# Designs tried in a protein design chat: VH-VL binders against q9umr5. Part 221

Target 1, 268 residues: q9umr5
Amino acid sequence: SYKPVIVVHGLFDSSYSFRHLLEYINETHPGTVVTVLDLFDGRESLRPLWEQVQGFREAVVPIMAKAPQGVHLICYSQGGLVCRALLSVMDDHNVDSFISLSSPQMGQYGDTDYLKWLFPTSMRSNLYRICYSPWGQEFSICNYWHDPHHDDLYLNASSFLALINGERDHPNATVWRKNFLRVGHLVLIGGPDDGVITPWQSSFFGFYDANETVLEMEEQLVYLRDSFGLKTLLARGAIVRCPMAGISHTAWHSNRTLYETCIEPWLS
Short names: E, the ipSAE of ESMFold2; O, the ipSAE of OpenDDE; V2, 0.75 times the mean of E and O plus 0.25 times the DockQ between their complexes.

## First folded at step 10 (VH-VL)

Design y14 (framework fv_nofazinlimab; at its last look DockQ between E and O 0.09; V2 from the best seeds 0.00; counts 0 for: pae E 8.2 > 2, placed apart)
Fold by OpenDDE, look of step 10:
Structure y14 (fold): chain C 268 residues (1-268), chain A 123 residues (1-123), chain B 112 residues (1-112)
Amino acid sequence: as target 1 above (268 residues)
Amino acid sequence: QVQLVQSGAEVKKPGSSVKVSCKASGGTFSDYAISWVRQAPGQGLEYLGYIIPIFGTARYNEKFKGRVTITADKSTSTAYMELSSLRSEDTAVYYCARTQYDILTGYSDFDYWGQGTMVTVSS
Amino acid sequence: DVVMTQSPLSLPVTLGQPASISCRSSQSLVYSHGNTFLNWFQQRPGQSPRRLIYKVSNRDSGVPDRFSGSGSGTDFTLKISRVEAEDVGVYYCMQGTHEPYTFGQGTKLEIK
């Protein structure tokens, strides 16, 4: 039998968005138990990510317990960060494939209509004033806001991304790394035509330097220092990168070609 | 000035479907969500659901889930509400309303309304 | 679902006199960031609803100052200091804190 699949949605999202994905999985892997977690749906997805991590943890623990052979995680957009954190804090998870579906794994610094919807009166260049305040960190989007021009503020104020990345020292860094390394495969999915994740390379742990030049995963300090295990995972062949062009952000979970190419191979 | 202009009145048979449109103007369509509310004759207001066009995500009142579909076309700044398997009790004026979100202040919901679309379901 | 209970449901008022409408929610409408999403709408005969008050006590632009909203937690009130002929219609409270969003039954304001 196929391993159970757990799906975690993105910002302002719900299980309804994954109806096509469910159809694809059912067709290609009949009998697969797929659970799309309806937690923190819609506006509630703005709640602090650590709160979300706790909630999703409570939901996945029973599922994992009933699946001794392991489970697969498909985590979309903001959900990818939730899942990475989840795998970092769980010392007993049994995740075989962690599929990060167009997730801002290295943070967000976009100036898109998406951002404008959240901050209609603010520019991305000014969001650090909001996001890196104690008040701002009460919102999920600010938990992974990564301003390359205000690295000091990011490192000191980010209550989520900087911690799970091991960019700021904390007492759980070693344990979180150990836990995360329990994953069988890390499947990173994203693409240049996403239009929301900015830069789109963030889905592959690439990101801006201080001059807004995009550096790849292997050039990132978190990789070089192996702060949460990326270097180790890559060395053992556990990281899969699946870039795909021509897919907008809202279509990653509803594209058959993408599913067959980037998701399906890891659901066995 | 922000305006929501809805499509015209509809007369439908039971079991059929109706699709009402709501065109927004006077603002940036991607900056807000569109909600749908209905009002049966002589009755109160009932919330159906909303869509965030920029996200392409819709939320529904579970009471109507399965029968109502809310969509949006950003290119035309138009939201749509489709209600299927129509019943006589679905006879109502259907309204679209705007919700603008701002993380700084929260969201301002239902600040602008369409003129309403009368949907009559009768044999 | 959150139940919104208005009282009274019928409100006959003499011109120039004050009016008060109560709205009670079945649970607190305070949201996590501290805002309370309680709105008041006016619907004149044959017209679409019009928002009068948002977040308990904020008047929308163009709304006369004779309208005021107050309350907290689960108890809210809309007051009209001096009722005018144009105030005839049905008034609804609405909570936007908890999905699905819900409305009160409506209060029909009429002139005696």
Scores: ipSAE 0.546, ipTM 0.823, lowest interface PAE 1.4, mean pLDDT 94
Fold by ESMFold2, look of step 10:
Structure y14 (fold): chain C 268 residues (1-268), chain A 123 residues (1-123), chain B 112 residues (1-112)
Amino acid sequence: as target 1 above (268 residues)
Amino acid sequence: QVQLVQSGAEVKKPGSSVKVSCKASGGTFSDYAISWVRQAPGQGLEYLGYIIPIFGTARYNEKFKGRVTITADKSTSTAYMELSSLRSEDTAVYYCARTQYDILTGYSDFDYWGQGTMVTVSS
Amino acid sequence: DVVMTQSPLSLPVTLGQPASISCRSSQSLVYSHGNTFLNWFQQRPGQSPRRLIYKVSNRDSGVPDRFSGSGSGTDFTLKISRVEAEDVGVYYCMQGTHEPYTFGQGTKLEIK
């Protein structure tokens, strides 16, 4: 009676991290088939995001084919960007709810523990020198690095985020928008105490202007121009915002209240 | 369990070079950064540089730039440090040490050390 | 280079008494999202260094509860609540925030 659920993990993550989420779904919606995709685990999550999108596409095709009534996606952190691109490139997806769980949908501009490992001498103010090089674009975190002070470099160098946002011309942009708009609901989840996603409002398609003032989704050019369908989805009543305070980045998929409030209602 | 095993002691003449190995076992080598640190007899610790084997790029303390080369062989889980143009001041125990990324706890800097390799530079 | 200054450099302590080691950096050690990569190492005589504390106050697995770390910004402290004979050795602080990574001079802990 319940649609299958597909789970896509984040950076330096694996399928084991979602055992609590699986437990919550089984308790509240017994009989739901849940698949946590075991691809690009750990260090492999640093592979270019387009490579990850291709791999996840191959994995979801048979699952969607077995469920003609539709499926739901729960996509965590970096995984939410993989899933948004997936919905754009798949002509044949049947996703009802796309649940974006604390994902940097408008990009990332924050110094994180993850960056020390990759770029130990860099701060957010100078990371653009690395990320907006061809070498830097070979790493997933640089694929959605969004320096609000170097918009020209972002637009010219981003091999992923600027493309799926329609901020740079791409021959497939019209098809991508049509495919994405086939989703039933876009559920946006995140909160101010996340501690990793910077600004945390990126999970709701908000982001910094050049003064590091956060502009909300409806003030973004990509929304105003409806470049990939956000304005159309909002007008259709298909965007659900579910902010929740008090949850750190690694705790989103293991918080029962978050699940019950923000996720469960959309797992029809 | 994670273990870093280094090559044996070496005696070298001034002006020559030395290459010290550091073989990792336990854990996933491709998730390591391998750093090199030395300690002259009776002295403190001095950082030389590191490599992240998955990326292949080494970074060096500028004090040693041009004399130190750090490499890794992923197939054998081994990092190497080569120091050229040796001087008597380079007599020291050379250690390798690990940094491991853990998404639950963040970076784990220098959490495991090799046993050390004595390099003696004498004429 | 970030200069790490330890005090004292020599620390004779009576068994069972507390010990405290100070470490100061010439620059702030705060990195991303408030993380401060200040570590403490113990080197027992004839052995390799062993990490005790990472990120200011986090005790490594197998390190006794009598060891604790504290501090922020540029000022840091390692405390041993009750010194035991096995604690003899040299203690180093290290910063991992700024390349090149640098160590303090070391503090030699000895039993009186």
Scores: ipSAE 0.012, ipTM 0.495, lowest interface PAE 8.2, mean pLDDT 88
ESMFold2 (binder alone), look of step 10: mean pLDDT 88; pTM 0.907

Design y15 (framework fv_nofazinlimab; at its last look DockQ between E and O 0.65; V2 from the best seeds 0.00; counts 0 for: pae E 5.0 > 2)
Fold by OpenDDE, look of step 10:
Structure y15 (fold): chain C 268 residues (1-268), chain A 123 residues (1-123), chain B 112 residues (1-112)
Amino acid sequence: as target 1 above (268 residues)
Amino acid sequence: QVQLVQSGAEVKKPGSSVKVSCKASGGTFSDYAISWVRQAPGQGLEYLGYIIPIFGTAKYNEKFKGRVTITADKSTSTAYMELSSLRSEDTAVYYCARTQYDILTGYSDFDYWGQGTMVTVSS
Amino acid sequence: DVVMTQSPLSLPVTLGQPASISCRSSQSLVYSHGNTFLNWFQQRPGQSPRRLIYKVSNRDSGVPDRFSGSGSGTDFTLKISRVEAEDVGVYYCMQGTHEPYTFGQGTKLEIK
């Protein structure tokens, strides 16, 4: 039988968004138990990511316990960060494939209509004043806001991304790295036509430097220092990068070609 | 000035479907959500659900789940509410309303309303 | 679902006199970031609802200062210091803290 699949949604999302994905999985892998977790849906997805991690942990633990052969995670957008954190804090997870579906794994620094919806009266260049304040970190989007022009504020104020990346020292860094390395495969999915994840390379752990030049994963300090295990995972062939053009952010979970090319191979 | 303009009155048979439109103007469509509320004759207000056009995500009152579909077209700044399997008790004025969100201040719920669309379900 | 209970349901008022409407929620309407999403709407005969008050006590633009909102947690009040003829209609409280959003039964304000 196929390993169970657990799906974690993104910002302002719900299980309903994944109806096509469920259809694809059922068609290609009949009998697969797919659980789309309806936690922190809609507006509740703005809650602090650590709170979400705890909630999702409570939901996945029973599922994992009933699946001794392992499970697969499909985590979309903001959900990808939740899942990475989840795998970092769980010392007994049994995740075979962690599929990060268009997630801002290295953070977000976008200036799109998406951002304007969240911050209608603020510009990207000014969001650091909000996100890196104590109250700003009470919102999920600020938990992974990564301003390349205010790295000091990011490193000091980010209560989530900087920690799971190991960019700021903390007492759990070694353990979290060890836990995360339990993953069988890390499948990174994203593309240049996403329109939301900014830069889109963030889905592949690429990101801006201080001049807003996009550097690849291998050029990132977190990789070079192997702060949470990226270098180790790459070395053992556990990282899969699946870029795809022509897909908008809201279509990653509903594209058949994308599913067949980037998701299906890892649902064995 | 922000305006929500809805489609005209509808008369439908039981079992059929109705689709009401709500066109927004005077603002940026992607900056807010559109909610739907109905009011039966002489009755109070009942919430149906909302859509966030920029995300393409909709959430429904469970009471209507399965019968209500809310969609949006960003190119025309128009939201739609479709109600299927119509019953006599679905006879009501249907309103769209705007919700703007700001992380700084939270939601500004239902600050602007459409003029309403009367939907009559009768044999 | 959160139940919103208004009182009274019928409110006959003499012109120039004050009016008060109570709204009670079945659970706290305080949201995680501290805001309380309690709105008051006015619906004049034959018109769409119009928001008067948002987040308990904030008046919308164009709303006369004779309207005021107050309250916290589960108990809220809309007051009209001096009722005018144009105030005739049905008033609704609404909570936007918990989904699904819910309205009070409405209070019909009439002139005696």
Scores: ipSAE 0.497, ipTM 0.804, lowest interface PAE 1.5, mean pLDDT 94
Fold by ESMFold2, look of step 10:
Structure y15 (fold): chain C 268 residues (1-268), chain A 123 residues (1-123), chain B 112 residues (1-112)
Amino acid sequence: as target 1 above (268 residues)
Amino acid sequence: QVQLVQSGAEVKKPGSSVKVSCKASGGTFSDYAISWVRQAPGQGLEYLGYIIPIFGTAKYNEKFKGRVTITADKSTSTAYMELSSLRSEDTAVYYCARTQYDILTGYSDFDYWGQGTMVTVSS
Amino acid sequence: DVVMTQSPLSLPVTLGQPASISCRSSQSLVYSHGNTFLNWFQQRPGQSPRRLIYKVSNRDSGVPDRFSGSGSGTDFTLKISRVEAEDVGVYYCMQGTHEPYTFGQGTKLEIK
């Protein structure tokens, strides 16, 4: 029998977006219990990420309790950050595969259609003035906004990303690292043609330096210091990197080749 | 000037479906959320759901979940609402309305409405 | 769902006199960033609704200054300082803070 699968959606998203993914799972892994969490949909996806983490935690507890052999997480876009926080804050999670589907794991610094819609008069170079204020941190996109040209402001003001990355000291850092390290596999999925995640390498824990040159995961301080367990996971062989070109941001969960290559092998 | 023009009145039998269109002009359609609201004769307003065409996101009032499908065609600047398994209590005027969000201001909920589409369900 | 309760439901008024409509929500309408998405709409007989007031107190363009909105949290008021003949119709409050968005029952304003 197959482990249950829990799906967590992204910004301005809903459970309907995953209908093709559900069909693929049903075809290749018949009998798998798949739950697409129908929380913080649409406009509600702008609520603070810690509020979303709390709500999703309450929803996953009974699912995990009914599956002592473990569960899998498939977490899309912003949802991948929610799921990584879940892995840190849940002392008792039983996640085997955490499948991060084009998620901004090291943050976002992009001029994109959703940025234009949310901030029609602002550009990415100006958003630090909004996002690194207490008012801005009440919105989910600002919780993972990472301006490489204002890194000191990011490190001091981020209420979410700098904490779950272990970039700023906090009383739970050791416990969160321990909890995160209990995951069986971390499956990182993304690609250069995504068009939303910026830099796209954020889905693989890469990010810009101050010159907007991308440093890969192994060059990041959070990796080198092993601040939340990336170096430990890589040494265990628990990190799977599955890049794929030619897929736009809204197509990751509706591309059969991507599913067969990057997702299907991990739905044991 | 923003305009929302809806398709014409329809008469339907119980158990059938209706699809109402809402064509937007006078703005950037991709930047809007298009919401659907209905009003039964002599009654108040009831929200059905919305779509954000730029993201392809649709969300529905739980009361209508499973019966309502909201879609958009960006190339024609047109949103659609389809209501299935029609009942006599679905007789109403169906309106589309737009929202243009700005996270800085939160401005412009339901600032323009379509002319309404009368849907009559009778046996 | 958030219940929006309007009072009165019927409001006969003498021309030139003030009118006041109350709207109460079953939950706070304050969104996480402090904005309150409480709107007022006017529906004249046979017409589509028209927005008058957004975010509690902001008057739409072209809406006469005799219309004003106020309130906070769960209690809101629409006032018309001097009712004109053209003001006849049904007035709705609507909350856009919590999905699904919900409307009050409507207040029918009539000239005595």
Scores: ipSAE 0.084, ipTM 0.618, lowest interface PAE 5.0, mean pLDDT 89
ESMFold2 (binder alone), look of step 10: mean pLDDT 88; pTM 0.907

Design y16 (framework fv_nofazinlimab; at its last look DockQ between E and O 0.70; V2 from the best seeds 0.00; counts 0 for: pae E 4.6 > 2)
Fold by OpenDDE, look of step 10:
Structure y16 (fold): chain C 268 residues (1-268), chain A 123 residues (1-123), chain B 112 residues (1-112)
Amino acid sequence: as target 1 above (268 residues)
Amino acid sequence: QVQLVQSGAEVKKPGSSVKVSCKASGGTFSDYAISWVRQAPGQGLEYLGYIIPIFGTANYNEKFKGRVTITADKSTSTAYMELSSLRSEDTAVYYCARTQYDLLTGYSDFDYWGQGTMVTVSS
Amino acid sequence: DVVMTQSPLSLPVTLGQPASISCRSSQSLVYSHGNTFLNWFQQRPGQSPRRLIYKVSNRDSGVPDRFSGSGSGTDFTLKISRVEAEDVGVYYCMQGTHEPYTFGQGTKLEIK
C-alpha cells in the first residue's frame, strides 16, 4: 500500500484548495490515505507560525504513529515553512518525502498585489518597521519576512525563520538539524511565474543579497554552514529541485502536469 | 461611494442549488474580502464564509462546508455564493458584506452590506 | 464557536430616553495584535444591517454621536443617549476575532 499523505495549506487557505490534488492522488495512487489538515484556516493562518507548528504537530503525530512505514508531506506556500519547522522540532517523525510546494523557504521580500492586500498602506521597503517589531512577529507573514537591506533587524527580530534556518544561534539548533535530517527526500517545487513568492528562488532556498541579487542555495550562508542540514541533504542526494514555468501561485496544487512531474514520483 | 449590489430574489425547490451574485463598486475589488451572511425570516444573522479575491481563497463556516461555494471574478468585481442541496431551512435573505484588512489596524469587518437576496426554498 | 449573548432581547424605550444593550462573548475577543473585533450593527425594518460601531468603540461615518460602544475582553455595551424614532430596529453585536464569525441573538428596540 501507498504511504499516507499529509497536506498542509498556505496563507488564508483551507483544505478546499486541494480538491484537485486529492483527485490526482486518488487516480494515480489509488488507496492512498490523504489527510488535508483543516487547521488555522483562513484568517487563522495569520497566527504566529510557532503556534501553527504546535497545532499541526498535534494533528500529524497520530497519523505518523499509524504509519510505521512512513508518511509523505505536501506543504503549500506558507505551509512549507510550517512543515520544515515541524520536522525540525520532531525527533521522531517518519517523513519519507517532504514536498515543499512553492514555499518561501528562505523568506519573503515581495511587493505584489498579494502582499498589498495584507499591507495596503505600506510599501515593501518599509515593512521591516512593522514585521520586526514585537507585535509584528505575532503575524505569520512577518515570521518569514526577510528584508535583505535590514539583515541586522531580521537576525535579531525574526522569531521563526532566522531560528529554523540556524541563522541566529539558539540552544536547539543542533537538535533541530538532527531532526530535520531524518527526512528521506526534500522536494523543492517552484517557478519563475509564481507571482507571489519573491524572489521565486526562495522556494529553492535562493534569496537576495544586500544588492538584491539572487543567490542560489549553494551560495547561502545556511548552506555553507550547513546550519540546518541543507548541505548534508544535498550531499546524500536527498534534495530534489523541480522548477516549473507557467504556473501562478494559486495553481501549484491544481496543475496536473506539475503533479505528474514534480509530486507523483515521490508518493510511492 | 462603496456599493454592493446583489442579484434578485430566487425561488428554488428542495435539493436544487442557488447562486447569488454580489457586485462591488466604488472601490478596488482586490483590496478587500467579501463575506456572506444569511438571515432566516424573523431570525438573527448567520455567517457563511468569505473569499479573498486577490488570493483566490475562500473560507467557510464549518456548518456549511460541503454545501456552500464562494467564488469571485476580479474582472467584473463580482463575488458569488452558491448553496447546494437546498432545504426549507435555507430559506433566508442572503447578504454579502465587505471586509477590509490592514495588518497595522486590523480588520474592518462588514463595513458595507449588499441589499440582500431573498432565497425561498419550497416544494 | 464563540457564543455571543445579548441582553435584553427586547428593549421597549420611551422617546428621548437612553437605551443600553449588553453583549457578552464566551471567550476573549482580544486579538494577538491587541485589537478587539467587536462590531455593533443596526437593522431597521426591511433594511440590510448597518454597521454602527467597529472595534468596540469606533463609530462609522454618518453614525450619530448619541451612539457609543464600550467594553473589553468579553463584556461589551452599546448605548444610545437619547433614543429617536429612527432608532427602531434590531441591534446585533458581532465578533470578528475568531472564526467562524458569530453574532448575538439581536435586541429589538421598540418605542413605547
Scores: ipSAE 0.601, ipTM 0.841, lowest interface PAE 1.4, mean pLDDT 94
Fold by ESMFold2, look of step 10:
Structure y16 (fold): chain C 268 residues (1-268), chain A 123 residues (1-123), chain B 112 residues (1-112)
Amino acid sequence: as target 1 above (268 residues)
Amino acid sequence: QVQLVQSGAEVKKPGSSVKVSCKASGGTFSDYAISWVRQAPGQGLEYLGYIIPIFGTANYNEKFKGRVTITADKSTSTAYMELSSLRSEDTAVYYCARTQYDLLTGYSDFDYWGQGTMVTVSS
Amino acid sequence: DVVMTQSPLSLPVTLGQPASISCRSSQSLVYSHGNTFLNWFQQRPGQSPRRLIYKVSNRDSGVPDRFSGSGSGTDFTLKISRVEAEDVGVYYCMQGTHEPYTFGQGTKLEIK
């Protein structure tokens, strides 16, 4: 009698990446209906995150409608931001566990192989010139680029992250917060050896201040103001933090110990 | 100069499997996506899937899911394509091809190709 | 899957004359920021395919300027202004906008 599980993949990813996770679920929770959404695969994962949210919304509606007792979300990397936006924009979602698997929930500010791959002539210190432009905001990686040294540009230019964090005024902020708060549990997974999410504490709603000192979730202004419901969820006992060392970014969904420790308990 | 060198021709029986290699030289292998394309005798080109080594994952044409496995070994700069449960209609030349990504200057799809590997499936 | 339809499938051309190959997609190939991932490949007899044109109209390095690409949305054209003997082979269009990536059927160019 397990609730259906919906899986949302990350940047340059596809449903095939989750084959091991599917095997683990089938072995430990036989009969669980698992749907890995096969949308925005590969290069299409660079499309604006709001386009991806719209497409994933259309795919999850019939699944949720057929499961009135609720569903679980497992959302990996960039996919965790898609899922958080889904929870905000859907008045009618019935998500029990939202499992955020090494997702850059407070943004990304890293000189990584991803940056070199996508912007070979750029560094994290100057990428704000690209990402905080209308042209740059048409790419998903720029939708969550968060330069702690150019916070004024971030707040003005971000078409996605600043909005879903409630950092920028918009007419739907109160409704989005209300919708997000209907989630049963927020399960945050990540670790120091990820190698891509920078700072890795972004997976736990931590992030850099202007001096690149990491402030944890409870020190963030969005938490203190309860801008989208983090303080309320924590007070409700609905936030689970499951850090694990020794796991690289591409291995989160293929590590059995991680699955058994951080994911399995929440797939009721 | 980027160069992709594939393994030699194979003759296989129906029901068996084949694994074709594609060794890259020149440039930085971690910057590549390696795609696999096949061409049956007298026919056009058919896309199988790709791998991006820095993400460590492959993406497949759904037509071939369950039969195709694409992997990469960064230490040897080599990609592999394995096709299982071979049938006579899998007789084809199998090519690897490179994609280079650069969002500012544009994507560079299939700008370099391997020499091809003939796979013949017959009894 | 996006269907790529080439016309003609067979193209006999007199040496020195122009040639034109059309390619139509079943869906728009415009990517989210206005780029269009439509590519053209040449396969000479006995050789691997070689990319000629990327993103509709950009010639690859070493491709003669007698080759040009044009089009938008769903309709695209490869032109050869003056066919040379070394141009014989099969020409394919390919779309890279939508997964899975798909090729046209090919156009066999021959010298009459």
Scores: ipSAE 0.117, ipTM 0.648, lowest interface PAE 4.6, mean pLDDT 89
ESMFold2 (binder alone), look of step 10: mean pLDDT 88; pTM 0.907

